# Designs tried in a protein design chat: VHH binders against Glucokinase (glk). Part 21

Target 1, 317 residues: Glucokinase (glk), of Thermotoga maritima (q9x1i0)
Amino acid sequence: MPKLKLIGVDLGGTTFSVGLVSEDGKILKKVTRDTLVENGKEDVIRRIAETILEVSDGEEAPYVGIGSPGSIDRENGIVRFSPNFPDWHNVPLTDELAKRTGKKVFLENDANAFVLGEKWFGAGRGHDHIVALTLGTGIGGGVVTHGYLLTGRDGIGAELGHVVVEPNGPMCNCGTRGCLEAVASATAIRRFLREGYKKYHSSLVYKLAGSPEKADAKHLFDAARQGDRFALMIRDRVVDALARAVAGYIHIFNPEIVIIGGGISRAGEILFGPLREKVVDYIMPSFVGTYEVVASPLVEDAGILGAASIIKERIGG
Short names: E, the ipSAE of ESMFold2; O, the ipSAE of OpenDDE; V2, 0.75 times the mean of E and O plus 0.25 times the DockQ between their complexes.

## First folded at step 8 (VHH)

Design m23 (from m03, 13 letters changed; framework vhh_7z1x_3; at its last look DockQ between E and O 0.02; V2 from the best seeds 0.00; counts 0 for: pae E 18.8 > 2, placed apart)
Fold by ESMFold2, look of step 8:
Structure m23 (fold): chain B 317 residues (1-317), chain A 123 residues (1-123)
Amino acid sequence: as target 1 above (317 residues)
Amino acid sequence: QVQLVETGGGLVQPGGSLRLSCTASGFTFSSYDMYWVRQAPGKGLEWLSEISTDSGYTSYADSVKGRFTISRDNAKNTLYLQMNSLQPDDTAVYFCARESYDWESGEYSFDYWGQGTQVTVSS
């Protein structure tokens, strides 16, 4: 049983979670609370600090890693802004939490924390060249190259979900058109299913969901496994978008492994089989056999594990 | 602080019209699909209508199709429901709702609701 433990904070707009994590990535305690952004940033910070102290009571855990949505200044521990926290402007989050907890606090963007979690606790272990994506409401991603997190000049690099895969495709919330996020996210899938109901109302997707309003990625992939033609059509669009993006990442980063997580990745081989095959169609021959494409092994607690891995990245292995 | 505030309800005669408004604050309104739902006394929630972020897609329950029109003004952070040909069984509390997707469960749900506005269709 390790004596020194890690604290990971997964900060979201709706909920935040704090976990006590062993050095080998086991979650020993976990507390989830509503973020209650409407109560103001001082209340959110206070409640995070209280939860950190609750989770770590009686434990030797001097470090905290926190993954946050939005634009962050990791050097100074500042959240510059986030759509999830509309009144947050240059919030000195790590300093405020350090004051209240007496602990050393590290901050990273949530998508970058995900690739670090894969590096330290997931399918990225033992690899120095990793690309990771999370497929959820949006698509986040991160890159480790030569063993180091790729952050770019201003700390905002590796926006993998916003590469263009369909030039004439759907509008993305980022203000551009045809981003991977606009085609392959859970939000995109749900939109396609709602739009398709008028024409494809007899599809098994809608029978499984009970209504077009409830149809989602789970119903899509369940129906696709059973050969439903409409489900397969949407699955093929998602696969093609992912394959184009992944091929681009392979060409740019020459990774050992491409790790795909998030809710959609739980689809399994109905998604990953065709994806692996389709990637080959979009890469130069010199890249065949140089990479693997795998589902993330980090499930429900990927956010906490990613946040805890920030500590390992900043203070060592 | 996410807030949805419905207005425009009231008493109306059968066959009449009413326009409901829902003013949003505390989030980027233009980034979310929005919904109208209602609840009659002693009944469960009934989905009525949905509108996409850019108004490019709308849909309606069969019970209101042809009579109700959903719209939005993203510049004013406001969602609307134009209700025509109102009948007594349209009497309910009307709510606007924001859609959310849970990344872990793969499910959509409504995560924020207004307090509702009462619509009563009676003589």
Scores: ipSAE 0.000, ipTM 0.120, lowest interface PAE 18.8, mean pLDDT 89
Fold by OpenDDE, look of step 8:
Structure m23 (fold): chain B 317 residues (1-317), chain A 123 residues (1-123)
Amino acid sequence: as target 1 above (317 residues)
Amino acid sequence: QVQLVETGGGLVQPGGSLRLSCTASGFTFSSYDMYWVRQAPGKGLEWLSEISTDSGYTSYADSVKGRFTISRDNAKNTLYLQMNSLQPDDTAVYFCARESYDWESGEYSFDYWGQGTQVTVSS
């Protein structure tokens, strides 16, 4: 008999990905499709279901984990609200997918899915105290303490991207100034680069990008590696913001490991080197040496593996 | 809340020198480019000098170039303006200001500045 496989669904506003995953975390099949939110929730759900069936055809895969953006009712499998899905209000996503696929479906917020992915398949393996951050368009995070996913009273806890790291800093989409997301996300970096063009148009960042409109985090860190002063300036601001946040998380959660993923994490040591050094400046001496700050090893697979990990979390691994 | 407090102004004779200080609080000082501006009686706001977050970039208006020097100490959250060879035309209220960017116009501006410090150059 074939060994049990897991299905992970990484749901996004632009695209969604469905993967067939082995019990040990190997992606065996992957399909990515446009979400096409404009077609309506019924069409989106139908297409997700069809893709699940496609990926799992001929396989023993009775469970589906789905990571979704927005406010999630993880107990009832309901998407309460998601900014990228304007017509989704209290959508019973797990029930709908279960009806269509005949499979048991579990739902988590995508940030929680991320930390679960790290716990079961990534850098968090073997740890019971984990803080994980995903640095992309926005900043999401998840926390595991004593082996338990931190969800809060209403299941909306661990919004790690919305801690204030720069009082009266840039306006965040949440309505507060100075959130980590407003300073250290890919979106924030793009904003800084656009703002900086007038004064620093000769920077290597813009030469690499070709135009200020195309300048992004990749160009920033590439330029920083080459010693570009403007790039390093922005990098340092990002690192300082992250360091302050991470220090706070260390103080609050006392984690064994802080895992950082997402597109920005691909910058490597140009980011993580200074970050590790700076965090020490912001933590109490008693916390020195009690944690590791590492990049997520899951990289592009983080979404699907995170989603698949929901299954392991719910059924006991 | 964001606060900027200018000090160091006063009465000085032509050819004299003053050093202005601006103490910042309520925000991450090291994350922002800072400016000195001034307003003379009956005149509009005049930009004088700019300094980047790491002091790697400085700029001056033609009116003060060669006479004024901008600097900062991020550890002290303080901005400085050394003013030499002061002239009667330099009489104004001097402000330190935090940089902001207007996305609609594509222009840099200021979102916060202090109460100002009076500089009077007179014989």
Scores: ipSAE 0.015, ipTM 0.297, lowest interface PAE 7.7, mean pLDDT 92
ESMFold2 (binder alone), look of step 8: mean pLDDT 79; pTM 0.776

## First folded at step 9 (VHH; framework vhh_ozoralizumab_d1)

Design k21 (from k19 with G53D D57S; at its last look DockQ between E and O 0.24; V2 from the best seeds 0.00; counts 0 for: pae O 6.3 > 2)
Fold by ESMFold2, look of step 9:
Structure k21 (fold): chain B 317 residues (1-317), chain A 120 residues (1-120)
Amino acid sequence: as target 1 above (317 residues)
Amino acid sequence: EVQLVESGGGLVQPGGSLRLSCAASGFTFSEYAMYWVRQAPGKGLEWVSRISDSGGSTKYPDSVKGRFTISRDNAKNTLYLQMNSLRPEDTAVYYCAREPSWGDYGYDVRGQGTLVTVSS
């Protein structure tokens, strides 16, 4: 196979981005547009196709990988449904884009695309047993086992953000309580900070943010680094939730590496140090020393690189 | 009231240079990664450059690498883009943009932009 350029589409409810990616994972061009879901699925599909053609003009890029939120039929390239696209029901996304672009299009769930991006371009490279989490507005996750993406019987497996870590904990948008997402996501952190203002209004978190409405994960971790007691209390809750979940993944999947990305991973060692220590508290002794817990190196590029990696996974590298 | 105000655009000949500035107010500038993006007629928002909150890390797409330099002065709350060896395809409205909270990546705030026209 010649050295072809890859096209990755990171499809979101608010914006989508299309990137041109070299075979070794360099983003050569990236264009972002508003998704405008309210204009209807035909408009969204047309605008994605136009952007694919814009990004790949003058380039040898016959393949497209798309990471999409929601339930997908990867074999047939269909988005079954997504909360982000409320009027999308069994949309034949890859066929529609192929017709408009003349390219071969592959579809994967966005969280699964993330672990594939790590496998092909990130910290998972060279590993056959990978667990990956993305800590953003929600918590997505994916698993590679024996070198292949774990999808489960119906293609919906590895919903890692929805393991229960706090019985009787906060309500999760999935309809149950105490999911990892409900405790450790950026959304969960913002909620804890807003709810905590009445009791902890003197915390440095609120001074850094300027108001409780503006307080977010960055202010939390900045305050925690400075020893703020309320910030450390919330950080410890997040760390404990993550450690319980990660310990579970370690027991179930026996991974070589656990990769944590998304905006919260920018926290660095104020998060990762305690996390690595706390994971040891929750695993069987036989697992000590068998894994690493690391931050994703892909950072802001993870969406595009994950989408592009679908191509490498489907055509054999 | 978060505000980003771009300046320094104008008409320039191919091969010329311009320096764009972006004045930030209403937020703690030094805590945010920043972008320059541009929009040519009929196109989406094309990424042009990114700089980390400290200024220690910069990134560029191939189309501008080696010709454009992003920098910041955190003491003056100002972002810069030095553009050299300008080409007609660099004609666009240039925006500075702020990377959103640590929840997700992307841009959450941008200014009104400054027009750069490269024409002989």
Scores: ipSAE 0.398, ipTM 0.790, lowest interface PAE 3.3, mean pLDDT 92
Fold by OpenDDE, look of step 9:
Structure k21 (fold): chain B 317 residues (1-317), chain A 120 residues (1-120)
Amino acid sequence: as target 1 above (317 residues)
Amino acid sequence: EVQLVESGGGLVQPGGSLRLSCAASGFTFSEYAMYWVRQAPGKGLEWVSRISDSGGSTKYPDSVKGRFTISRDNAKNTLYLQMNSLRPEDTAVYYCAREPSWGDYGYDVRGQGTLVTVSS
């Protein structure tokens, strides 16, 4: 008998991806299309529905999970607000897609979807207490405690990227100075590199990048691996910020595992080595040895698998 | 404004050839590695060729290796893809794309695409 397959939708402002996923977490089909937000919400929803039907054609896949950016009403399947979707206000996304596809549709915030992806398909498997961070353009996070997704009263909890780690730090897009996102995201790193060029133009970072405009986290960490002082300075700032945040999460959630994904996680041990060491400096002795800090194994599949994992979470695996 | 405009797509018989072009503007073309990527019906975006900023290095997946050739003219801000020995499975919309920033898994900076249909 053919096993039930899952449909995961990773919704983004630039592109959205739809994947057909096996019960075991293998992506069987994947389609990525431009979101084209400027065409309006109706057109976007229509195209998502069509893509769902396309990837699931001839397949037993009655359920759809959607990971969406922004403020989500997960119970009612409503996107309340999303900065990347300016015309989306209280959009009943699950109902609209269900109507068009005939499938049962579940909705989660993309950061929550990420941690669920880790729980069901990634490094979080077998754990009931998980803290997960995605380090990309921004920083998102999700928390599982006692096997349950932490959502808070309004379903918008666990904004882990918006804890203050530098009180007099850079301005975050949320309006607060010194958020983790403003210090440790790919965007933040690019900003640091652009700002640092005047003083450190001879740095290997810029040589590797070819120009200050092209300098990014990859060039930073590559230069750091080669012992470039400027690169190491920036790396250390990023690590310190992450360590402070992670230490806080350890104190609050007492997790078994802290999983870090996103593009920045691709840096590997040049990031994770110092991070693991620095976290110990900021935690109480009683927490030493109670957790692991690991990179997400899902990498580019995190979006689709996260979205698909919403189904497992909702229907019981 | 960054702009990439593909051209040269069309209908071709199996075994035939096409040459795609991409006109780039709005950025320093010569400073970026460039890709050709394609999207077939029911499939995701897949890269089919890469060329370094200077044009000194090219890469191809096994699926098109020996059949496709990427090249560029930095003086003209133009990217090319010579496609030979075309197969039905090569049917797709083809995009020229700028190399993504590290941490990005998609090809966000790409053109509108040009349709290549290989059919008897």
Scores: ipSAE 0.018, ipTM 0.261, lowest interface PAE 6.3, mean pLDDT 92
ESMFold2 (binder alone), look of step 9: mean pLDDT 85; pTM 0.857

Design k22 (at its last look DockQ between E and O 0.86; V2 from the best seeds 0.00; counts 0 for: pae O 6.5 > 2)
Fold by ESMFold2, look of step 9:
Formats: C-alpha cells, sequence, structure tokens
Structure k22 (fold): chain B 317 residues (1-317), chain A 120 residues (1-120)
C-alpha cells in the first residue's frame, strides 16, 4: 500500500500556495499562484482546485486541508467573511473544492492551522498544552489545551494578538488601542521606524534600509545586534509587549510551551533572550519553570504544514 | 535597487545538463536565504530549491532531488543551480528569488528568468 500524502492549501489575499506533504511533514511539492481576488470568488476557487490537482497528480492524496484568513464555519466548511476577500459572504469553500477535485476537504482559520502545524510537525509535538503566536503583518494566535484546539463557544476564540498590552498605546485595526498586534507586528515596527525618523535619522536602522520608507523589522534587529540605541529602544518596547501578553497566556492556559513564529521570529536571540527574561517579571512565582518560550522551527513552511496538519487533526481525532 | 539576473538557460536534449547562474546586487547577498523557482506555460510558480544564507542547508522537492544542486558564492554575490539528467518536464522559465522581507509572503522574484527547454 503506497503511503498517503497530505495536501495543504495556504490561502492568502495576494497569493495562495498548495503543497504536497509527507506524513512526517516534509514538503514534496509546492506551487504558488496569484489569488486574483478581483476576478471573483469563482475564479479563486477554480484556481485553487486546478492547483490541488496539479500538485497531487499521480499521488495517493485523498484529503485536503485549507488554512484561510477570516471568520470560518469549520463544521460546514464555510468562509463567513474576510477583509482579504471582499466579495466573500458565506462561501461554501470545502464543498466547492470537493466537487472540483474529488477530494475530502477540511477548513480551518489560518492562525489555528498554525498551532496545529506546531502540534503535529513542529515544536509542539508531544505537548497537550500549547500556545502559539505568528508575528507577521498582523499577529495571529492559537491554543491547544488538553490536546485539542481551543475554538471557544462560537469558534472564534484565541484571538491572542488582540489582548491589550499598552492601554494608551497605538490604534489597532480592530478598533481598540494597545493590542499586541498594534505594538509587536511587522506593521507596528514599520510605523515606529517611520515615526522615529525625524528625531533618530542618524540611527543605523536607516543606513541599513537606505530610507525611512524601506526600514522594517529586519533592519531593526540587525541594527539592534550592533548596539544601535534607537533600535534597542524599539526592540525593548516590542519585547515588553510580547512579555506582557505571553505572561497573560501563561496565567490563563498554563501551557507547556509557547511557540513564536512568523517573519519576526527569525530575529533569533536578540528578540528571544530578552523576551524570556522579561516574561519572568510578569508571572506569578508558581509558574517559573513550567513553560518554555521557543521560536517556531517551521518558519516559511508553516503555512503549508499548518494546512496539512488539519487533515491529521480531523482524521486522527 | 535590488537586482537578480538569471542566465545559463537554453535548449538541451533529455538527459543533458545545464548550470544556471543568478547575479545579485543592491543588497547584502550573504544575509538572505535564496531560492530557485520555475514556471512552465499555464502552470503556477513551482518551488525547485532553497539554500540558507551561509549555504549550509539546502532543500529540494522530490521531482528534482538527486538531479539538481543549488549552491552560492557569497564572495561573488552569485547563486547557482546545477541541473543534471534533465527531463522534458523540467522545461520552464527559471527564476532566482530572495527570501521575502520579514512580515511579507511569497518569493522575492526580480528578474526576467532564464528559459530552459528540454526536447529532442
Amino acid sequence: as target 1 above (317 residues)
Amino acid sequence: EVQLVESGGGLVQPGGSLRLSCAASGFTFSEYAMYWVRQAPGKGLEWVSEISDSGGKTKYPDSVKGRFTISRDNAKNTLYLQMNSLRPEDTAVYYCAREPSWGDYGYDVRGQGTLVTVSS
């Protein structure tokens, strides 16, 4: 009997990727296409289906997992709405793809898919209590408790990026102030660097970037490693925000492991060293030694592996 | 300005070899992971290989594993793809790509690519 392969679909507003994944989490094929949201939902669904068939040609791959941004009805495989897909209202995505591909399709929110990817393929393996964050353009999060994905009453729980860490802080796109996302995301860092240029224009950050408009998280952390004072000031603000949030998750969920992924996690120890130290400042003594804070090992593969892990969760549970 | 310029493509018989090059400029090449991706007519952008910033870690899909070798010379700001035992299915435009900026998605493709045609 040939080994079954997993199909993971990482659906985004600009591009989507489809990967063929081995049962142990190796990406065997990956194809990326423009989403072309402006062409309408039928075109997007058709392109995804065609790409699924392209990637799985000649393979025993009867199942598809899809990670999608936005609000989803996971039981019925429906994307309720997403800012990334303005024409989408209660789109029966899994049914439409099943019809076109002949495969059984499972849908999950992209942040929840991330924590499932960590559970099945990443640093969360062997743990029943996992908190995961992805630090990118925004901040997504997911929680596994007692071995199962935490979804909440209405399936929208674990919005970890929207805990308030700076009560009088920056406006968040969700409509509140001081959310973790508004302080610690790639978007937030770009904003701090743009705002800081007038006062801190001599900072190494701007030399590395070539202009304040090009300055981003990579330039920030490169400059911080070299001791740049402005870069360290912003890094410390980001670290403090993350530490406050993570301490809250530790108190609420009592996790074995807190996993941080997304592009900003590539900063390494210039971020994680201070973060681990600062978390201790915000937790009750009884929690010292009960958790680890680690970088995600999945990095660029996280989207595909997260989507593929939906299959393992749904057929294995 | 970031530039990536691919070269070395051409017409090759099945079973033949080609070596692709990618000249990089406008950024610190040694600080970025790099990729080769390819696109056949009517198809999506297929991942072909990746290499870490130092060159110490490489990855390949099953379709090219054992036939293609990615490498880099950080002193010369150049990325390479050695392609052996070529098949008609390898026919595509090949692009080198830089890892995206942190917080962005996809491949940072900047060049026009280089066409590889495998046919008798």
Scores: ipSAE 0.391, ipTM 0.783, lowest interface PAE 3.7, mean pLDDT 91
Fold by OpenDDE, look of step 9:
Parts: C-alpha cells; sequence; structure tokens
Structure k22 (fold): chain B 317 residues (1-317), chain A 120 residues (1-120)
C-alpha cells in the first residue's frame, strides 16, 4: 500500500506555495503561484484549491494543512484577520477549501506551523519543549510545551516577534517601539543599511550589494565575516536584540531547544556564535546548560513542511 | 543589472533529451543557490531542481528525480539542467532562478525562460 501523502499550503501575501509531502517529510512536488490578493478572496481561494488538486492529482493525499499569516481560529478553520489580506474578515478558509477539493483541511497560524514543522520534521524532533523563531520579512514564533502547541486563550498566543527588546527602538508595524521584529528582521536590517549609507557609504556591505537599495542581510553578514566595522556593528545590534528575547523565552518556557529559522538563519555562525554567547549574559545561572540554540535545518522548506506538519499534529504522527 | 538568460529549449519527442543553460550576470554567481522552475500552460511555477552555491548539494522533486540533473559552473557563471527521458507533462517554460533574498523564498529573480515542448 502506498504511504499516505500530505499536502502543505504556505499562504503568503505575495505568493502561496502548495507542496505534496511524504509521510517522513520529503517534498515530492511544489508549486508556487502569485497570491494576487487584489483579485479578491474568492479568486485566491479558488486558485489555492486548484493548485491543491493539481499537486495531488493521482496521489493518495486526503489531508491538507495550511499555514496562514494573521489571526487564526484554528479550531473552526477561520482566518479572522490578516494584514496582507485586507478583504479577509472571518473567512472560513478550511470549509471553503474542503468544499472545492473534497479533502480535510486544517488551519494554523504560519508561526505555529513553523514550530510544528520543526517538531515533526526539523530540529525539534524528539523534544517536547520547543521555542522556535522564524527570522524573515518579519519575526514569527511558536512554542511547544509538554508536547502541546501553545496557543493561548484565543489561539493567538506566542507572538514572539513582538516582545520589546529596545524600549526606545524603532517603530514596529504593530505600533509599539522596539519590538524584536523591528530590530532583528530582514526588513529591519534593510532599513538599518539604507539609513547607514550616508555615514558608512564606504562599507563593504554596499560594495557587495552594488547599491544601498539592494543591500540586505546577506550582504551584511558577508561583510561582517570579512571584518567590516559597520557590518559588525549592525550584527551586534541584531544579536543583542535576539539574545534578550531568547533569554526571556528561556526564562518563561524553559525549553530544551531554541530553533531559529528563516532567511536570516542562513547567516550561520557569524550570527549564532555571538548569539549563543550573548544569551548566557542575560539568563539566570540556573538555566545555563538547560537549552541549545540551533539553526533550523528546514530553511526554504519550512513553509511547506510546516503546513504539512499541521496534519501530523491534528491526526497524529 | 542582474540578468539570467536561459537557452536550450525546443521541441523534442517523448523519451528524448535536452540540456538547458542559464547565463548569469550582474551578481556574484557563486554566492547564490540556484534553481530551475517551470510553468506549464495554465499552471503555476513548479520547482524542478535546486543546487547550492558551491554545487555540492542538489534537490529534486519526485516528478523529475532520476531524469533531471542540475549542475553549475561558477567559473563560467552558468547553470545547467540536463533533462533525460522527457515526457509530455514536462512541457513548460523553464526558468533559471536565483536564490531569493533572505526573508523571501519566492522566485522573483529569474530569466525570461526557455520553452520546452515534448510531443510526438
Amino acid sequence: as target 1 above (317 residues)
Amino acid sequence: EVQLVESGGGLVQPGGSLRLSCAASGFTFSEYAMYWVRQAPGKGLEWVSEISDSGGKTKYPDSVKGRFTISRDNAKNTLYLQMNSLRPEDTAVYYCAREPSWGDYGYDVRGQGTLVTVSS
């Protein structure tokens, strides 16, 4: 008997991806399409459904997991609100997709999907106490404690990117100054690089990027590896912010493992080395040695695998 | 200016082979993972291969695994896709795509594509 396949949908404001995933977490097929939010929710949902059917054609794949940005009612499969989907208010996404595809559909917030991906397919395997951060355009987080996903009263808990790490820091999109997302995200880094060009135009970062407009986190960390002072300064700010946040999470959740994914995690040891050292400065002595900080091994697969992992979480491994 | 220029597409019979090439310019080619993606008529972009910056790691979906081989020559700033045992369902425009900027996993940086038609 062929093994059951899983369908994962990574829903984003710009693009969405649909993947066919093996039971053990291998991506067998992947299709990405423009979300085209401006076409309206009905069109978007239709196209998602069509893509699900496309990737699952001829396959035994009765279940769909979908990771969505925004506020999610995970129990009822409703997207309550999502900034990237301005016309989506209380959209019964799972029901709509189920009607169109004939499949059972499960919905999670994309950050929760991420931690579930780590739990089932990534660095979190074998652990019951997991804190996971995704460092991309924004910062999302998820928490597993005692094997259970932390959702809070309303299912919107564990917004780890919106803890304040710099009280007088930059304005976050959430309206608060100094959130982790406003300091340590790819967006934040790009902002720092654009702002810093006037003073540090001779920095290797800009030579590598070709222009200040093109400068991003990759250029930053590449320059930092080569000892560029400006790059190291920005790196240190990012690391300090992350360390403060991670230390807080360690104090609150007492995790076995802190997993950091997203594009920024690709920086490797130029980021993680200093981060591991700095975290120790901010935690109580009793927590030293109780955790590990690691990069997500899923990298670009995190979206699809996270979404697919929702199925595992809901129906069992 | 970042440029990716695909070539090598054409008409081929089922079971035939093609080799696609992608010439990269305007960026440090060796610092980026590269991808081949394809788009069939009426379908979305389908990932068909990935290769790491150094060329040491490759990935394929099951749909093309064992038939397609991605490779690169960093000295020549060129990406390749060897396609064997082609099937009608492989008919699509094939794009060479660069690793997305960190924080974005889309295929925004890609060429104009080359058409591959598999038909008897």
Scores: ipSAE 0.023, ipTM 0.291, lowest interface PAE 6.5, mean pLDDT 92
ESMFold2 (binder alone), look of step 9: mean pLDDT 84; pTM 0.850

Design k23 (from k19 with G53D D57S G106E; at its last look DockQ between E and O 0.01; V2 from the best seeds 0.00; counts 0 for: pae E 19.4 > 2, placed apart)
Fold by ESMFold2, look of step 9:
Structure k23 (fold): chain B 317 residues (1-317), chain A 120 residues (1-120)
Amino acid sequence: as target 1 above (317 residues)
Amino acid sequence: EVQLVESGGGLVQPGGSLRLSCAASGFTFSEYAMYWVRQAPGKGLEWVSRISDSGGSTKYPDSVKGRFTISRDNAKNTLYLQMNSLRPEDTAVYYCAREPSWGDYEYDVRGQGTLVTVSS
């Protein structure tokens, strides 16, 4: 008797990926396509549907989970809006994909999908109280409390990247100043590196990158590992911002585990070592020893596994 | 500052050809994949070609496959689109665009565009 398989769709602004996933989290088949949002929403929806059918051809896979950037109405399967899809306004994504595929489709915000992927397949297994962050172009967050995804009254809760960590700090794209995202995102790091060039042009960061405009988080952390003073200064600012935010999440949610993913998390111990130490500076004594701070183990597969986990969350297993 | 400047548009009869150019400055052109995208009157943006940083890989939607050819000259920091067998539905403003090199970005820079009109 064949076991049911899961279909996960990781919808991003640059690419989307569709994976066929076993119930225990093994990716059996994966297809990636350019999103090409500039071609219009109907083209994107059509190509996602075609890719779903390609991946599931000959398989018993009646369910699809989709992680999407932006604000979503999970009850009705609608993408309300997204910065990655400027022309998308109240797009009935699950209905459109269900029509084209004949499958039951579930939608979740990509950061919420990430914490669900950790709950079902990653470092969150066996935990009922999970905080997760994705450190990429922006900073997304997700929370599981008492075993359930925290969504808030209107389904838009857990905007963890927008807690203020630096009053009067950098402007955030959300329109507020000093958000975690404005200090610790890949975008923030690139801005600090570009702005720092006139004072710190001899930094190893710029030699590794070849120019200030090409300098990014990878160059930052590579230089920091080699002891570069400027790189360490920026790393310390990022660590302090993260530690302040994480301490806040610890106080509010009392999590068993704080999981950090996204491209920046690949920095490893040059980031996580100092972060774990600094968090202790910002928490009440009663919280010491109650949590772990870890890198996501899902790496490049986090998007597909997160999306597939939506199915497990919504149908009770 | 990163800049992209398109040129080569104009009026052409159906079945004709045009060659678009995109001059790039302010970045290491040879390290980025590039796109051509277009916007017809009253429509959204439609991609029409992608080329890898080296030029070794190209991609086209079915609507232009076999008719359009993307190329690049990394020594001159220039992207090209050869457009053959033009049809009235190819009428649009054509933009070149840079694909980001890091993260999950969309294309991040687009030029001001060049108008292509296909009519008799």
Scores: ipSAE 0.000, ipTM 0.126, lowest interface PAE 19.4, mean pLDDT 88
Fold by OpenDDE, look of step 9:
Formats: sequence, structure tokens, C-alpha cells
Structure k23 (fold): chain B 317 residues (1-317), chain A 120 residues (1-120)
Amino acid sequence: as target 1 above (317 residues)
Amino acid sequence: EVQLVESGGGLVQPGGSLRLSCAASGFTFSEYAMYWVRQAPGKGLEWVSRISDSGGSTKYPDSVKGRFTISRDNAKNTLYLQMNSLRPEDTAVYYCAREPSWGDYEYDVRGQGTLVTVSS
């Protein structure tokens, strides 16, 4: 008999991905399509359903996990609000997809899906106390404590990107100055690079990028690896912000492991080396040696595997 | 298997010239921007030239600008570096490298290198 397979849906504002995943976390099939939010929620949901059926054709895959951005009612399967989906208000996403596909569908916030992916398939395996951050366009986070996903009273807990690390720092999209997201995200880094061009136009960052408009985190860290002073300055600011946040999470959650994923995490040791050192400066002595800070091993698969992991979390592993 | 093989290095006097070549195989060469990087004794890797996938755009650091010229022949899967007005500080192992991807290692796809020594 064929083993049970899982379906993971990584829903984004620009694209969505649907994957067929083995029980042990291997992606067997993957389809990515433009979300086309402008076509309306009905069209988007229809296309997601069709893609689910496509990737699962001929397979024993009765369950679907979907990771979605925004405010999620995880129990009722409702997307309450999502900035990238302006026409989505209280959308019963799981019911709609279930009707169309005949499958059982589970919904989770994308940041929570990320930490679940790490728990079941990534660096969090074997751990019951996990803090996970995804560093991309924005910063999302998830927390597992005593084996349970932290959701809070309203299911919207663990917004780890919106802790203040620079009180007089840049304005965050949430309306508060100095959030981690406003300092350490890919968006923040691009902003720093654009702003810094006037003073540091001779930096290797811009040589690699070709123009200030094209300069991004990859160019930043590439330049930093080569000892570019401007790049290192920006890197150090990002590291300091992350270290302060991570230290806070260590103090609050006492995790075994802090997992950092997303595009920025791909920078590797030019980021993680200094980060690990700086975290020690901000934590109480009693916490030294109680945790690990590691990069997510899931990389580009984090979305699909995170979504698929929702199934394992809901049905008991 | 991705393979990059550099050639053309050697001993040259200050003010001299060298032409390096790199033969690429195991990937679609024309789809990748390419680099020349170098490592001097006791120093880290530093890029000395970049060329876009089509060859339409080239970039140089100030240290070699005006002296080095990168070029490529996509039909031959070959990358070139013309080095003129060489200086003692240009002494290094020179590597042909594919544009770096995200990761822990800088220029993780590169050849074995070719030694360039500039000395009187």
C-alpha cells in the first residue's frame, strides 16, 4: 500500500506553491503559480484547489495544510485579514478548498507554519522548545514551548518581528518605530543601501549590484565577506538588532534552539558568526550554553514543508 | 559535474601583462554571470572582475579598473581576464568563479586557481 502523502500550500501575495510531500518530509512534486490577487478571491481559491488536485492526482493524499499570511482563525479555517489580499475579509478558506477538493484542509499563519516545519522536518526535530524567525521581506516568528505551538488567546501570538530593538529607529509598517522588521528585514536592508549611496557610493556593495536601486542583502553580505567597511557597518547594525531580539526571546521562552530562516539567513556565517557572539552580550549568565542559534536547513523548501507540517501537527504526527 | 579550469598564470615583471582563461563545463555557462576573484597570501578572497551572463555588462573594483578586462565567449564556454600594467600587489592565486549563491562560502563554485606572480 502506498504511504500517506501530505499536501502543503504556501500562499503568498505574488505566488502560491503547492507541494506533494512524503510523510518523512520529501517534496515529491511542486507547482508554483502567480496568485493574481487582482482576479478576486474566488478565482484565487479556485486555482489553488485545481493545483491541489493536479499535484495529488493518483496519490493517496487526503489532507492539505495551508500556510497563509495575515490574521488567521486557525480553528475555524478563516482568513480574517491579510494585507496582501485586500478583498479577503473573513474568508472561510479551509471550507472552500475542502468543498472543491474533497480533502481535509488545515489553516495556519505562515510564521507558525514555518516553526512547525522546523519542528517536524527541520532543525527543530527532537526539540520541544523552539523559537524560529524567518527573515525575508518582513520578519515572522513562531514559538513552540513544551511541544505546543504558542498561539495566544486570539491565535495571533508570537509576532517576533515587531519587538522594538531600536526605540528611535526607522518606522515599521505596523506604525511603531524600531521594530526588528524595520531594521533586519530584506526590505530594511534595501532601504539602508539606498539611503547610504550618497555617502558611500564607492562601496563594493554598489559595485556588485551595478546600481543603488538593485542593491540588496545578497550584495551587502557579499561585500561584507570581502571586508567592505560600509557593508560591515550595515551588517553590524542588522546583527545587533537581531541579537537584542534573540536575547529577549531567550529570556522569555528559554528555548533549546533558535532557528533563523528566510532569504537573509542564506548569508551564512558572515551573519550567524557575529550574531552568536553578540547574543551572549545581551543574555543573563544563567542562559549561556542553554541554547543554539542555527540557520534553517529547509531554505527554499520551508514554505511547502511548513504548510505540510500543519497536517502532522493537527492529526498527531 | 560543474567544473572550472583556470590557465594562463605565471611570473611577470611589474608593468607586464597576462591573459587568463577559464574553461567551464557541467552547467549552462551562458546563463550565469561570472567572476574573477583572487587570493593573495594572508588575505581573503576578493573579486577583481564581473561579467554578466550575456557579456553586456562588466564591473571592476577601483583597484584594477582600467588595467583589467573581463570577457567571455559563450559559444566556447570560456571566460577571459586580460591583465595589463601588473603590480606586485596583484600577486595572488586567481580563480574563475560563478556568481555566488547564498551560503556560508564565498564563491563556492570556482576552479583550482592559477598563480600570478608579479616580481622584478
Scores: ipSAE 0.006, ipTM 0.224, lowest interface PAE 11.0, mean pLDDT 93
ESMFold2 (binder alone), look of step 9: mean pLDDT 84; pTM 0.851

